# Designs tried in a protein design chat: miniprotein binders against Peptidase M20 domain-containing protein C757.05c. Part 3

Target 1, 375 residues: Peptidase M20 domain-containing protein C757.05c, of Schizosaccharomyces pombe (o74916)
Amino acid sequence: GPLNFGYLSWGQHSILEQDSVQLISHQSLLPAGDNLISLHKSLVEIESLGGNEVNVSDFLKSYLESKGLTVELQRVSSNPTVRDNVYAYLGSQRNTKVVLTSHIDTVNPFLPYYIEGDKIHGRGSCDAKSSVAAQIFAMLELMSEGKVQEGDLSLLFVVGEEIDGIGMKTVANKLNADWEVAIFGEPTENKLGVGHKGNFRFDVYAHGKACHSGYPQEGFSAIEFLLRQCVKLMDTDLPKSKLLGPSTINIGTIEGGAAANILAAEAKAEVFIRVAEDIETIRDIAEDLFDTEHSEIKVIQYSPPQYLDYDIPGMDTVVLAYATDIPYLSDRKMKIYLFGPGSIREAHGPNEYVTFSQLFEGLNGYKRMVMYNLR

## First folded at step 10 (miniprotein)

Design h16F (from h01 with Y16F)
Fold by ESMFold2-Fast, scan of step 10:
Structure h16F (fold): chain B 375 residues (1-375), chain A 89 residues (1-89)
Amino acid sequence: as target 1 above (375 residues)
Amino acid sequence: DKVEIEVTYNGRTYEFYFETPEKAIRFIKMLLRRIAKRGAKEVTITVTSEDPEELERLAEEIKEALEKLGYKSVEITVEGNKVTITAKE
């Protein structure tokens, strides 16, 4: 297809005539996608709560094909509803140096699209349809400027990020496409994410022998043992990161015993560590302290920290406190960036929004990131 | 992951993945101390890395750690991007 943007809109009347019922039900009576704001509006107006993304996937396939891109729908699941990832590129070369990727599912409940001053409200307006719209227009503008060609850049939009990551897991295992650079879209206030801490949650069960507290030599206190081991954990210098800071330890609950005058036969603690670096070393420390003759450890959650690339000149950086789909591609030898319009603090709430300026700044940011990685 | 380590002792194999060689060596030194304290007479470590110089450095660090823990026989076999270290005693 031609690189001129106007030519990518060819046949708009024919498209509306053929698909008028579907197009009208999901967007305004006017054709969608003429600019960044109208595409963003079309995406937000299509309900795509986790598990029900079929309409937005179908919209994206038709829209991107109308702009001259080759588009694949990757089936993630068929029951109870069809769920498809969307993968788009120029020509016939499926492997590209750079991929721009975002999720197209949203959290419940659905919130309608509306504008108030400089703010664009709606479910997914920030998380992450702002990134989707900005990434698409980065591709379209770079195409029209003759700055990208077959093999340079692709778009990947995935389902299920907000629940279980099923979309990106399916990409990692079955898409069979390779990239040197992935640029993930999430609300980062248009700053490069440097990384986020991992999670290590475990339960400790300590065992003692009950006896009269006046004769402690006749028994063994599970509470005293557990407390001493927890203090040793808190006094341990855990691995830390210059970028992410220190690992943090939280003893979220602690329970045990029967009465003040009886040595405790049983005690339990729930421990949550936010991992800055070396989750394997931290696990070994925990097992050394709590996998003993007097206690067992039960691992509940074990996810490593993620470190990202942030080497784009002239772009601000930020440390992030939320989870993404990045871990599903972290085993690949590729550069990974995280960047997108809006604030995560506005996501998932009843007043979700992105600003007009954030959308345009996001578009410019993605163009900059792509061009830097194609240099 | 830039470095992959497999450790086999007492008939079980454990797999570890690390972003840097420095993180890998810190972790493996601690794990080997734990294994030695449990009285394992034989330990096999397989290290995989795309960087031949880092692979050599990791192998030397692991060998030194094993010798310091009292293993008398430490043999190293190199096969492409992998090194296998077998320690006895």
Scores: ipSAE 0.000, ipTM 0.141, lowest interface PAE 19.2, mean pLDDT 83

Design h16H (from h01 with Y16H)
Fold by ESMFold2-Fast, scan of step 10:
Structure h16H (fold): chain B 375 residues (1-375), chain A 89 residues (1-89)
Amino acid sequence: as target 1 above (375 residues)
Amino acid sequence: DKVEIEVTYNGRTYEHYFETPEKAIRFIKMLLRRIAKRGAKEVTITVTSEDPEELERLAEEIKEALEKLGYKSVEITVEGNKVTITAKE
């Protein structure tokens, strides 16, 4: 029947051991959306800039239903535009052992889909529609192989990751579905994320009293005070993680004063700490040093480190330097993995791309991760 | 600053100044948890204050915190306006 025909067509590509360019050339003869590359193309060609995801959500609902999945659209917001998360599973069992999840929104500006050599360019081609396409085909291939059944595996695609996490926040609070394992898709170069350092960014404003530098007893230097406190911070031994390494301190900017012969009335520093462990202790250290009679602290970012599962045999690991939607589900009793095709270094820029080989490696990686967790 | 605290472990020294004993105690308890989690077998804490009652209270609270974290030997030495607490596993 029709399902046998579809499975036969894409199953042949797994058997033929072609390089990715030859495989794409062959797959161009197949109907749109009937293979990994054509699905990825369809997703990338649909603009889904943050706040404008309605068309990609509607496409995913129709596509996944056409493949025999039960699909729910979870309303996140209706104004100014409709925004829906997409949740898909087999049959009637909403709770599954494993969920494959990625975001479907992209950053500005939209970039058109095009192929150049081994690279597939376009906004979201890497972050994160590469993961979306690979996760969908992991499910479809496992279904065709008889390796997943009702209650085993679901797909969750969320809006708003690149802005405020509203999609996953809505999942955490209102979807009412439970999983034992979540596999998050993000560009990790097809390596298992072991975790990522947290972000503690703050500004320090120091206050002094201007006077002639030849008579410093008549004033107070904001610059001298700020420099001494910054040195104390840099000399402080911050918490270290066995897995993530040391916490790091960067004084990104420092400014103040009016002239070499005038004690500075004002000074400012921008401080960015990559937090490996114990963000609360680091904040207390910063507040002790900078929330004083002569200075105040303004917190800009405060995100704790995340630790992930990476126990899949034969898969490489990586420490990541970027934030994800994982914190919104981190209080749940489940295993959490982070894995996906492409490099975050290529994301958000004007030349965003993913390679053909990275897409197929990602597909195989997701299949491996799902099967390991269903063993 | 009313209270000065110096903490030494594994050849490293931390020095902080606090306007109130309450801020000092809060900070030191968090730092000691971090030090204990790293498996430090010996830690030395020096507290300096012009107020003898504050100094005595700070020393007692620090000793209690160290004992709760599993340090079995806690020695207190008083030298004028300065108290040194040495803890060992």
Scores: ipSAE 0.000, ipTM 0.175, lowest interface PAE 13.4, mean pLDDT 83

Design h16W (from h01 with Y16W)
Fold by ESMFold2-Fast, scan of step 10:
Structure h16W (fold): chain B 375 residues (1-375), chain A 89 residues (1-89)
Amino acid sequence: as target 1 above (375 residues)
Amino acid sequence: DKVEIEVTYNGRTYEWYFETPEKAIRFIKMLLRRIAKRGAKEVTITVTSEDPEELERLAEEIKEALEKLGYKSVEITVEGNKVTITAKE
């Protein structure tokens, strides 16, 4: 059965509260909310740590069906627990012009729902159940107002964003639904995200020939070669974006050699570039410097920068420093927005919260974004 | 000393901003070599600088680099603080 007793801790902090923490089983779901705040509360009180999202998916299916929507559960995995994405729309038309999408998983540890002043605390209260609740009520209010019909708007809620993106990867590969516009929910302080930098991470392995350091002409130092090439990389001006800023280079680790009196036969560096623009040219630069007769590259990450749409009049913009599920849909020819209530700075910590005003502003923002893209 | 460079090839435009003209030239020469290796038949480069002497020097060095890479037609157009260089096979 469900438990109305919970224990939670975050580092040095521990909270034990009965009334503010609800544990639910596969057999029981929390009741549907009747307004934005009640829905948000219901969602936050359902624990949905990454890997254990089944109860929140089941709740959303029942809730959205009760509001007259057609709902599909897309199976992502069955072991050790069932994990389902939730896709909801009007009638039988699976393809819609606009989709509102957010993730429903949260990071560890679970934190209980409670209100203090204007702040609503709880794990996922900000990241990203604030966006989920606001997006659902945007759809419900637009339906009630007669402003959306079959084929206009859908809701997509995915599992696994906080770890490996498995939910959205499954959407990209197997959902078989298309949109012209996607509006992603994440804590952006109700500002339109303009984009985020890409990631180019690679390892460099340099090869030399060991010899007595007093007779360096008899060998070749892998360390000296690698250091000189790393300096050339660090001295190279990479493409800059007016929106995202400069590309940045970090030589995260460097190692090699056996002893001070022996030329190094082997050396290795780990390089991480945050890519503002033109990842292909940056890779060409890296290959020119490190894919040589004395070294090779092993690519670890290769993700291009994401530029987002922010062309909605009257909405503020922000550059984001965190990763989202957007890259999994970036190959599609559609407009992509990123917007949601709350601050990412308050997410993942022991005091995660969203304010009442941020939730209502988020709801109004999503309604405005949807209507703008339907005209 | 700040220099803005825009390069268009194969229907795509790429933008760069450099702190010094020396760094700009070093980078653009490498980029043009890679573009040529990819088989781009037409390249358009736009350079923006508030310093007319830097603009003229940058335009001439870019033209020389394009000619060395085998582009047979290299045209330069100057408009205020901006120079546009169009290169074709």
Scores: ipSAE 0.000, ipTM 0.285, lowest interface PAE 12.8, mean pLDDT 83

Design h17E (from h01 with Y17E)
Fold by ESMFold2-Fast, scan of step 10:
Structure h17E (fold): chain B 375 residues (1-375), chain A 89 residues (1-89)
Amino acid sequence: as target 1 above (375 residues)
Amino acid sequence: DKVEIEVTYNGRTYEYEFETPEKAIRFIKMLLRRIAKRGAKEVTITVTSEDPEELERLAEEIKEALEKLGYKSVEITVEGNKVTITAKE
């Protein structure tokens, strides 16, 4: 018959999964009764949907203090629920050379923790509690190995990344801690993020004067004007990045007019530009073409490209297409890395997972990145 | 026929490729007006073209545009198929 799930209890592992974990990790070197997989499980089992992160923040404070770290809860908000960022470090030195940082909020809906084959399922199992668990054990193992001291390394876990970035905004404005290097955790398939293109989205509204199409001298076509300006935009070479490639232009929709025999009084286009370089110059180009006597622009999105550090020897790289909390710290003079276990393709969906192998590879990756930056 | 332009200002370098010299001239004149409006004190432009006659015309057009925008020091260096134009206020 089919596999009898009633015979297997929640939290059971296959022998192959246990063997895979042992082949990759040296967790046996850590104190008895605590390991990467059990921490990850505890984090995933605590529901922390955006806005309701209080229980995971409280858990992290107690857990990290039990490991000998100094822990601060930074209040982000109190109503309707308490929301706290978690900042942890060794001793009394709040400023550290390197900070490992990830978000602790998850997207709706909550999905329960379960294991199937080599996959660990649950909401936030990949995005981003995989990074949280791996970063914590990177710190704990480096402490146990005598490789980090007061002032070397800290942990920062933030609320609200998936909604509005309120956690990291509060860090940027009010935490009053400085770092030379920040390592952000997100699902990158354990590859170093090199950067991502920015977004410039706008609507164009063009205005003409309706008249009989047989006497076009009596009016002005909004459609003809808009089409000619759109062609000029598409014929414009935009700034490109050697790393991220070209900026791309997409005219996603175009509409207007009333009838074939009437010059169009109104026309509209929706434009989406993926910005590789120099968003200000691209906006100026758009304004020159579309902010005219016959048209205006309504800006919908305006986000510059982000460039990251990826200079760690022996680590693969990836170009990313998703938003992170990195922009809130991008004005600071620091190295910024983006790296974490799991695939963004599995995040936010109904089957979110991370593998045992990815968790242990992520742990080892964070240790390598920290040690490289402390060299 | 293909023209490549690199523009460096405020510590960043931007790369552009144009299928025709006419497109290159129109774009760069517009870009330079905006760079000047943003208060950039120094700008460096490198133009690459396989047509030496067009390279010379592009360099002259760019120099004239920079001078009209208030850059008082405009230096041109030619090296093979490349022209580098450095402008300062």
Scores: ipSAE 0.005, ipTM 0.415, lowest interface PAE 10.3, mean pLDDT 85

Design h17F (from h01 with Y17F)
Fold by ESMFold2-Fast, scan of step 10:
Structure h17F (fold): chain B 375 residues (1-375), chain A 89 residues (1-89)
Amino acid sequence: as target 1 above (375 residues)
Amino acid sequence: DKVEIEVTYNGRTYEYFFETPEKAIRFIKMLLRRIAKRGAKEVTITVTSEDPEELERLAEEIKEALEKLGYKSVEITVEGNKVTITAKE
């Protein structure tokens, strides 16, 4: 409407950032979702824990349609709950030069929305509903300024990033839309990601033979075997990257045995490797150590490291230590950027937040990135 | 001294960085064994080091490892601080 058009024209980042207190007071007079802060609030207040994203997907469809966008809900799953990705664009042209994309699921537990000083708290306020809100308003402002047309820019919001990537996997396999540039939203402190490490998570199950610990020759300790193999893993030099640094190994859990005087018949470890380079070689190392006559390996996550585009003049860069949905689109011949408001260090914890200035800076950053790629 | 190793096989190139030649040698010997098991008929390895003596020792160790894995043609080219080793079955 006219309020939305007037708001989008008014929404200069430098002006909004400078007068945030006055802007926030004024924003309370507008309908919910009609400015950056109100939209962000609406998104954060809608619970969307992984597996239960239906309400936020439905909200986004209605909201974006109300702004004149064509919106598709892509069904990811129906049981036990409906899960939909949201894809939005101008007019009838589904393929766009640039797509702005973020995930809409959050980690457990849900945390309520509240403001404390310059900080906006709530689950997903940083990761990644800050990026979602900023990307939406980047598109809305570019539309109101006449800077984007049909075929230039789309929005893609996916489910399931925090668990298994099912939303983006479904996009990669079934959405049937093509882009030349993808701009992924995640908390990067409004800096361009140069790359991020991959994830290799696996479980090891070790098998022994119980016997009296005073006569160990009569059995085989699953615990002793597993510990020795884990030490060998820790002593192994893993591939490292000049850009991303070293690969890191974490044995997150280790369990087994029945009693101090009994050789353990069974033991289990959960291993998580942040992969800087060559995930295949790291998997071969793990299989050599743990896929044996006394143990088996169960791969839980296998995502290679990603090297990103960061060629936008005047924007700061950062190396990231966390994984994203980028690997599911990495086989495509496209430019891929990673950028968003907030810090990943504030995500997933009990005090998750993003600042007002980070939201407005993020909005400005997305507009800049889109315009650079449409030049 | 810092060592950089670039390995090319089956049309793909991989870069590795090491703080010492000893770590580089240990790692590359393991990697080459696995590359050979995958049936790669041709492997190219480029080693970069600031120390010419370490570079020469690395090149010899890599050549010996490749020969032990059944590569019949191993050629070494030296250019400044870089050595390129090309191995073929």
Scores: ipSAE 0.000, ipTM 0.384, lowest interface PAE 11.8, mean pLDDT 85

Design h17I (from h01 with Y17I)
Fold by ESMFold2-Fast, scan of step 10:
Formats: C-alpha cells, sequence, structure tokens
Structure h17I (fold): chain B 375 residues (1-375), chain A 89 residues (1-89)
C-alpha cells in the first residue's frame, strides 16, 4: 500500500555459537506488522527518543487503522516538535472496560535493531516497545478469535514517560475516556507487579560560621552538623510494608567546607529514599532532622508507593523498584495491573534486549489478563 | 540473489543471509554502529555473493562505514565470490 513503511521481507539465520561448531537456522521476517516479531522490529527501528516521538505515533495510527481500529491522536505538544498520544478502540465506543497501555518514548542514545542468538537488541526493544507490540497483538488475536467487541478493549500509547510523564498527565486531564481496568506494560519479566516503592528525593543545605579550627568556639561547623543529622536519619526506623519490604535510605552525595583548618560555613547532601509505606511520616522525619535553624530542605521528588492488582490466578508476581506512569491515574476508581516482557535490568543500558520467548509469553499474558477481566 | 555476511568481534562469529544486497547493506551498517558503540577494537566481516558487481559495491560501502566509525586500519582480501574486511582501531 501507499504507506507500507515495512514492505520488506528478508531472510535471517541465527548461529548457535560454540568453540568448535556453529549451527545455522534460516528465518524469514514477514512484512512489517504481519506478526509479533515484525511489528516489534518496525517499532524498534523507528527512533522515538523522548521529545521526538512523532514518527512512531504516526506509524501506530496508520498500522492500527489498517487493522480495522478507530484511532485518535491526542496532541500533547506542538513546539518544538509535535507529540501525540495514540488511543485506539473498536467502532465508536471510546469508553472500554479494559485498556492496555504502554509508553512509546525511549531514553538516549538510539541503538539500532539487531538479533544475536535468542536476543533482540535495540533501544526500546525491551523498554517499552516489547510491551507495545505484545499488547497490539493481544488485541488483534482477540479480535480474530471473536473474543472482544466494541466497548471491551482499547489501546493507549503515550509519549514522555522517561522524562516527565507529560503524555499520561495529558491523558489524565484531557482524554475524557473511562476504563474499569488498566494494564500497564513495562519490563516485569512477565510477572504481575504487586507494587513499587515511592520516591522521596531531597537536598539538604546546612549553614555554619567559618573560623580557625583551633578556636571552634568562635564558629559553627556546617559539615559536623550535617554529618550528625545524616547519621540520625540512617539510624531511624522508617515505615515498612509487608508487601513491598523496607524503605531504603541513600545519601548519594555529601560536600562542603573550604580547608582542613577552617570550620565549614556551608555543606550540602543529596538524599534519596525509596518509600515502602507512609511517605507523609517519612517527610515529617526528614523535616524534623533537616528543616532547622542551621539547615533547610529542598524537595526534588515526592511520589508515594503504588499498590497494584495481582489477583489473576496462576500468574507469578514481583515487587518492582522503578517508577511508572501509574501515579497519574491512581486517583481513578479502577483496577491497575503492571506486566510486560523483558527485564528492567537490561533497559537504559548499552545492551538493551528482549528475547523471542519473552515477547510471545508477554503476548499470551496480556491475552490472559484481558480475558480474565472480561469474564 | 542471496548475500551472506559473517561478522566476527570480541571472539564471537555471527552469520546473516539476505535476499538482496540493499537489505544486507542497511543491516550491516546498523550492526557496525552498534559494535563500535560496544567498544570492539577489531571487527572482521566476510561477504559472500554470486554477483561480482554487488560484491564490489558491498565491500566499498562496508569499508566506508568502518572508516567513518573510527577504525583506522581497514584491510580487504578477495577470494572468488568472497570478500573479507578486517578493521582495527
Amino acid sequence: as target 1 above (375 residues)
Amino acid sequence: DKVEIEVTYNGRTYEYIFETPEKAIRFIKMLLRRIAKRGAKEVTITVTSEDPEELERLAEEIKEALEKLGYKSVEITVEGNKVTITAKE
């Protein structure tokens, strides 16, 4: 057709490498979008670094319309570049019981698509174009099987998750579509996320009075004050969750002073707490320790822990340590799941990949989750 | 006609078969950029084609891609329907 971006078929073979033998198997890739693997390939080959997602949004609109879906592009921003969320559903009914949702932006730098054994490499191959491809084929297969109808299932693909969440924030405020169940795609190793810890990041600025270190009564050390308060924080029992485990404290940086023989006039620390439970109490503890006559606190990030639904029989579960777009929809009355192929440990690095088996398992997992929620 | 490409880096060898030279060139340029980003100091590429004109074109484009990626020594050897390109940092 006139806009078939993936009208290319090519033969591939994989090599099983061993010291003294290589086994070659031939594989043919179907034209773009004709199967799970070719759709995933098409998505990964389209560069969609955060802030520059227009080409992948346009591809998804054309692709999903070619499969018989109604597609809306929701404008998130126009300057300096056009940025659109993609929302797709059957017929004219915009509200659906279940939505499958993932982000389509990737982190820098772009990494090209290639296959090495059982691994499919490329930027976004794991985070999160694996989820995007698997969710699309879950929809397409359920349609072909006659298992979903108008009002049952929709697809939502958002921009800007890796930077500031602007895509999902725009959905929350302006899309005007309602769901009873949202299934978020992220690399969870095809396990149901039970929840993830929140983030409380803050900077502490401590103030002293410089003087000769041999006469400390003439001044006040900002470094000594800050160190003592940081030790008190580290010795404090923070709220913990039976499900998510303990809250963790990391003092990522500490700096200050001018010379060994001068009491420090200024000191600074950067603190990052992964919050398992009760972020408000943890903030009160931090303010008690660091919002004093000798110091102030500057909050950089404040997001509470998220608890998710994991009530699907027979599916494995996992506790996750990374942030998602889920908080932007957390005030809605709906069930929220988090599930997707690949490992977050492989994301954002120079060797990002997902395996063939993980993609097919992800597809089957999404189909199972959708059908369970439509029962 | 089919084009066979064998790539060796970091002690491992990978083989690819393409239905056209155009598909082979596009793929190998992407792979070489990836290999360079991984810090591979030496890369060996073997190209096999039954078409001498396509083989010459493929070898030239691969050499240019390797030089552009910062490989300072690029050696080409030709044997029948096969070209081997060895690139070193």
Scores: ipSAE 0.000, ipTM 0.077, lowest interface PAE 26.2, mean pLDDT 83

Design h17W (from h01 with Y17W)
Fold by ESMFold2-Fast, scan of step 10:
Structure h17W (fold): chain B 375 residues (1-375), chain A 89 residues (1-89)
Amino acid sequence: as target 1 above (375 residues)
Amino acid sequence: DKVEIEVTYNGRTYEYWFETPEKAIRFIKMLLRRIAKRGAKEVTITVTSEDPEELERLAEEIKEALEKLGYKSVEITVEGNKVTITAKE
């Protein structure tokens, strides 16, 4: 059962959560990888900021091989650092019906592992090493229970999701493995994602002509131009979806100028739009506003919204406001699910955490999803 | 939302909601230019509004935009608080 790996079932017990947390906290002191909590701790303690994932990839290869899996490291890049995706399966059959997949990179800054009450803190403890640990133990428990065989299930852990998606892009183009079902791990509060918004991120560079601010007719303010165009963007109604809600605009940074008494020769803004529908029209709007004689646009991210499978009986659903690596596999004829422990609202901040109960519920959820798709 | 617009082309329908007719008109003109550039030979636009004057204005502006983009046949059908505009190459 699920208790074979030191797993505590929340659905069967009337035990207080605090008492359960104390027991599980003691279990986290066990050697790395012997149970769900110790594996999660090992993963979180290994720094894997985007671009520096080599140590966590190497750990996963060794760990998964020690559990009897065949493991491949797929080279994504070698300079300035080695970056590898990790692909693991039973025996020699590379194509499996179901793949469990998550990213192993984290956002900056690194935050150390620590436990406080029912919460496990650390960078990536929620996003997405919670999913990684739960997916690994779903595989290991299903193997132990004799419920999966060669060709049934694989694990895919990718680099670079938080930056540019380079890991999953490399999978899509070069891994040469096929699946009928992909289950993506991200913090969804252990609910099935029905869809998520796309990402349109771009930088705007505005160009003016410096002059004395008392004689503005002698120059052109890059700052004033950029501010006016940004206001026009914020005042524009963007496409929205009945399922996903509205598209949102964030001007994350704005900078420029030299001094209060000098018209700004240069200005820059970073713009991030969460796209609910029709990314092409939103790009046209941005190009009309920012690709001008006084400014240029540099596209950093461009991924459309995704609609997902959520047909698993007994599982709650949720609409998500963030993007994933799913778009890179969306052209394939496969079912795609999105599910994982923790809340994205707690990710990326200084107090990132996942709870003990969310990790065990996530493990159970992945096992349920795998078995449903192998039925 | 005061104005709802549905646009169907290449077998897909896209839905948009606007607080004002002015925002709706600006958006739809931009969208139609994009659709035309992609070579869509037929486009269907459904506009829903509780204001009959806004519906008439929106329908005329959309028709003019489609004609300027080279659609030779533009038909308008009115049903209650909805106007459907079908444009063909």
Scores: ipSAE 0.000, ipTM 0.310, lowest interface PAE 13.4, mean pLDDT 85

Design h18L (from h01 with F18L)
Fold by ESMFold2-Fast, scan of step 10:
Structure h18L (fold): chain B 375 residues (1-375), chain A 89 residues (1-89)
Amino acid sequence: as target 1 above (375 residues)
Amino acid sequence: DKVEIEVTYNGRTYEYYLETPEKAIRFIKMLLRRIAKRGAKEVTITVTSEDPEELERLAEEIKEALEKLGYKSVEITVEGNKVTITAKE
């Protein structure tokens, strides 16, 4: 039958021998002081604010090579600072069935590493160096256990996720490596992400003809036209997803005109739609309403909703409200998962943290996800 | 939601919830025109409504729109409060 070796997380049950064995197994795979927690600490202590990731990329190359992995640095940019993605695998086989991937850049400002109770604080301790450390140890433990071989599993760590996605864009266009399954690390509270809404942001510029407001037949109000078209948009039923919920429309700004007694010659609106389903149909609706003789549409952001795989037995699921690097690989024939330790609600703030339990649960989760996809 | 519509084309299923049959008819006609422009050779539409007369009207409007767009085979299956319409070129 199938091997059911469930992993126990620390603090879940009061079985001290099993907790001690789990701790000892992590320690025994590495030299003294080189374990999941010490790797996570090393990563967090290395400042890697977006645009300045060179030191963490260099650390990862040296660390992973010391563990017997083949490592490639993929150059993303050279000026003003070198920026490299890190790609690691066993032996000479660059294409693997499964890739574990996370970003190594963090948001401003840098926050120092410290421990308080069960919490490990620091910038990137949660988003996403928790995922990086857990994914690395998932690979190292599976290697030690003889459960992965050349061609089975790789690690991909990218720069620039928090800014513009430049690292993963460079992977998509230039890495020339193929996978059947990608497991993205982000803080999901160790639950499988089912998906997240897309973004459709556009500006509308409406054009009229100024005239005396007492003789409106002599002109055309850009404001009146824009308001009526915006109301039609707001009254339009948009596609809805059972997993992601409804699409939402926000008219974020509206402006125009010169004076109360003058028909407005110009008006502008900024529109942001959170897309649950069928971004192409929503764009068609917007263009029908706003790309007219009296107005033009300028698309600022256009990213479709992401629907993810969550078919791993026994794992909880969650709907995500934030965007990831997943869209850059969306044109590939692969299964895509999103999973990682920590809460996104604690990320980007002044008190960012991950717990010890979340790190070990994340490690065990990645091991389960890898083995399920290699079955 | 008074009317629920599922549309399947190009291997994907899309769900729409409309407050009135009139909104549903207007929306689906617009959607089908765009689906046809994208070159979908087969489209399946499932409509759910508690009103049998509304369901019959919706099915007929959808069938007419599909035929007008060039789908030569349009099959309708009725089961309880649901109508499934499958159209092929």
Scores: ipSAE 0.006, ipTM 0.442, lowest interface PAE 9.8, mean pLDDT 84

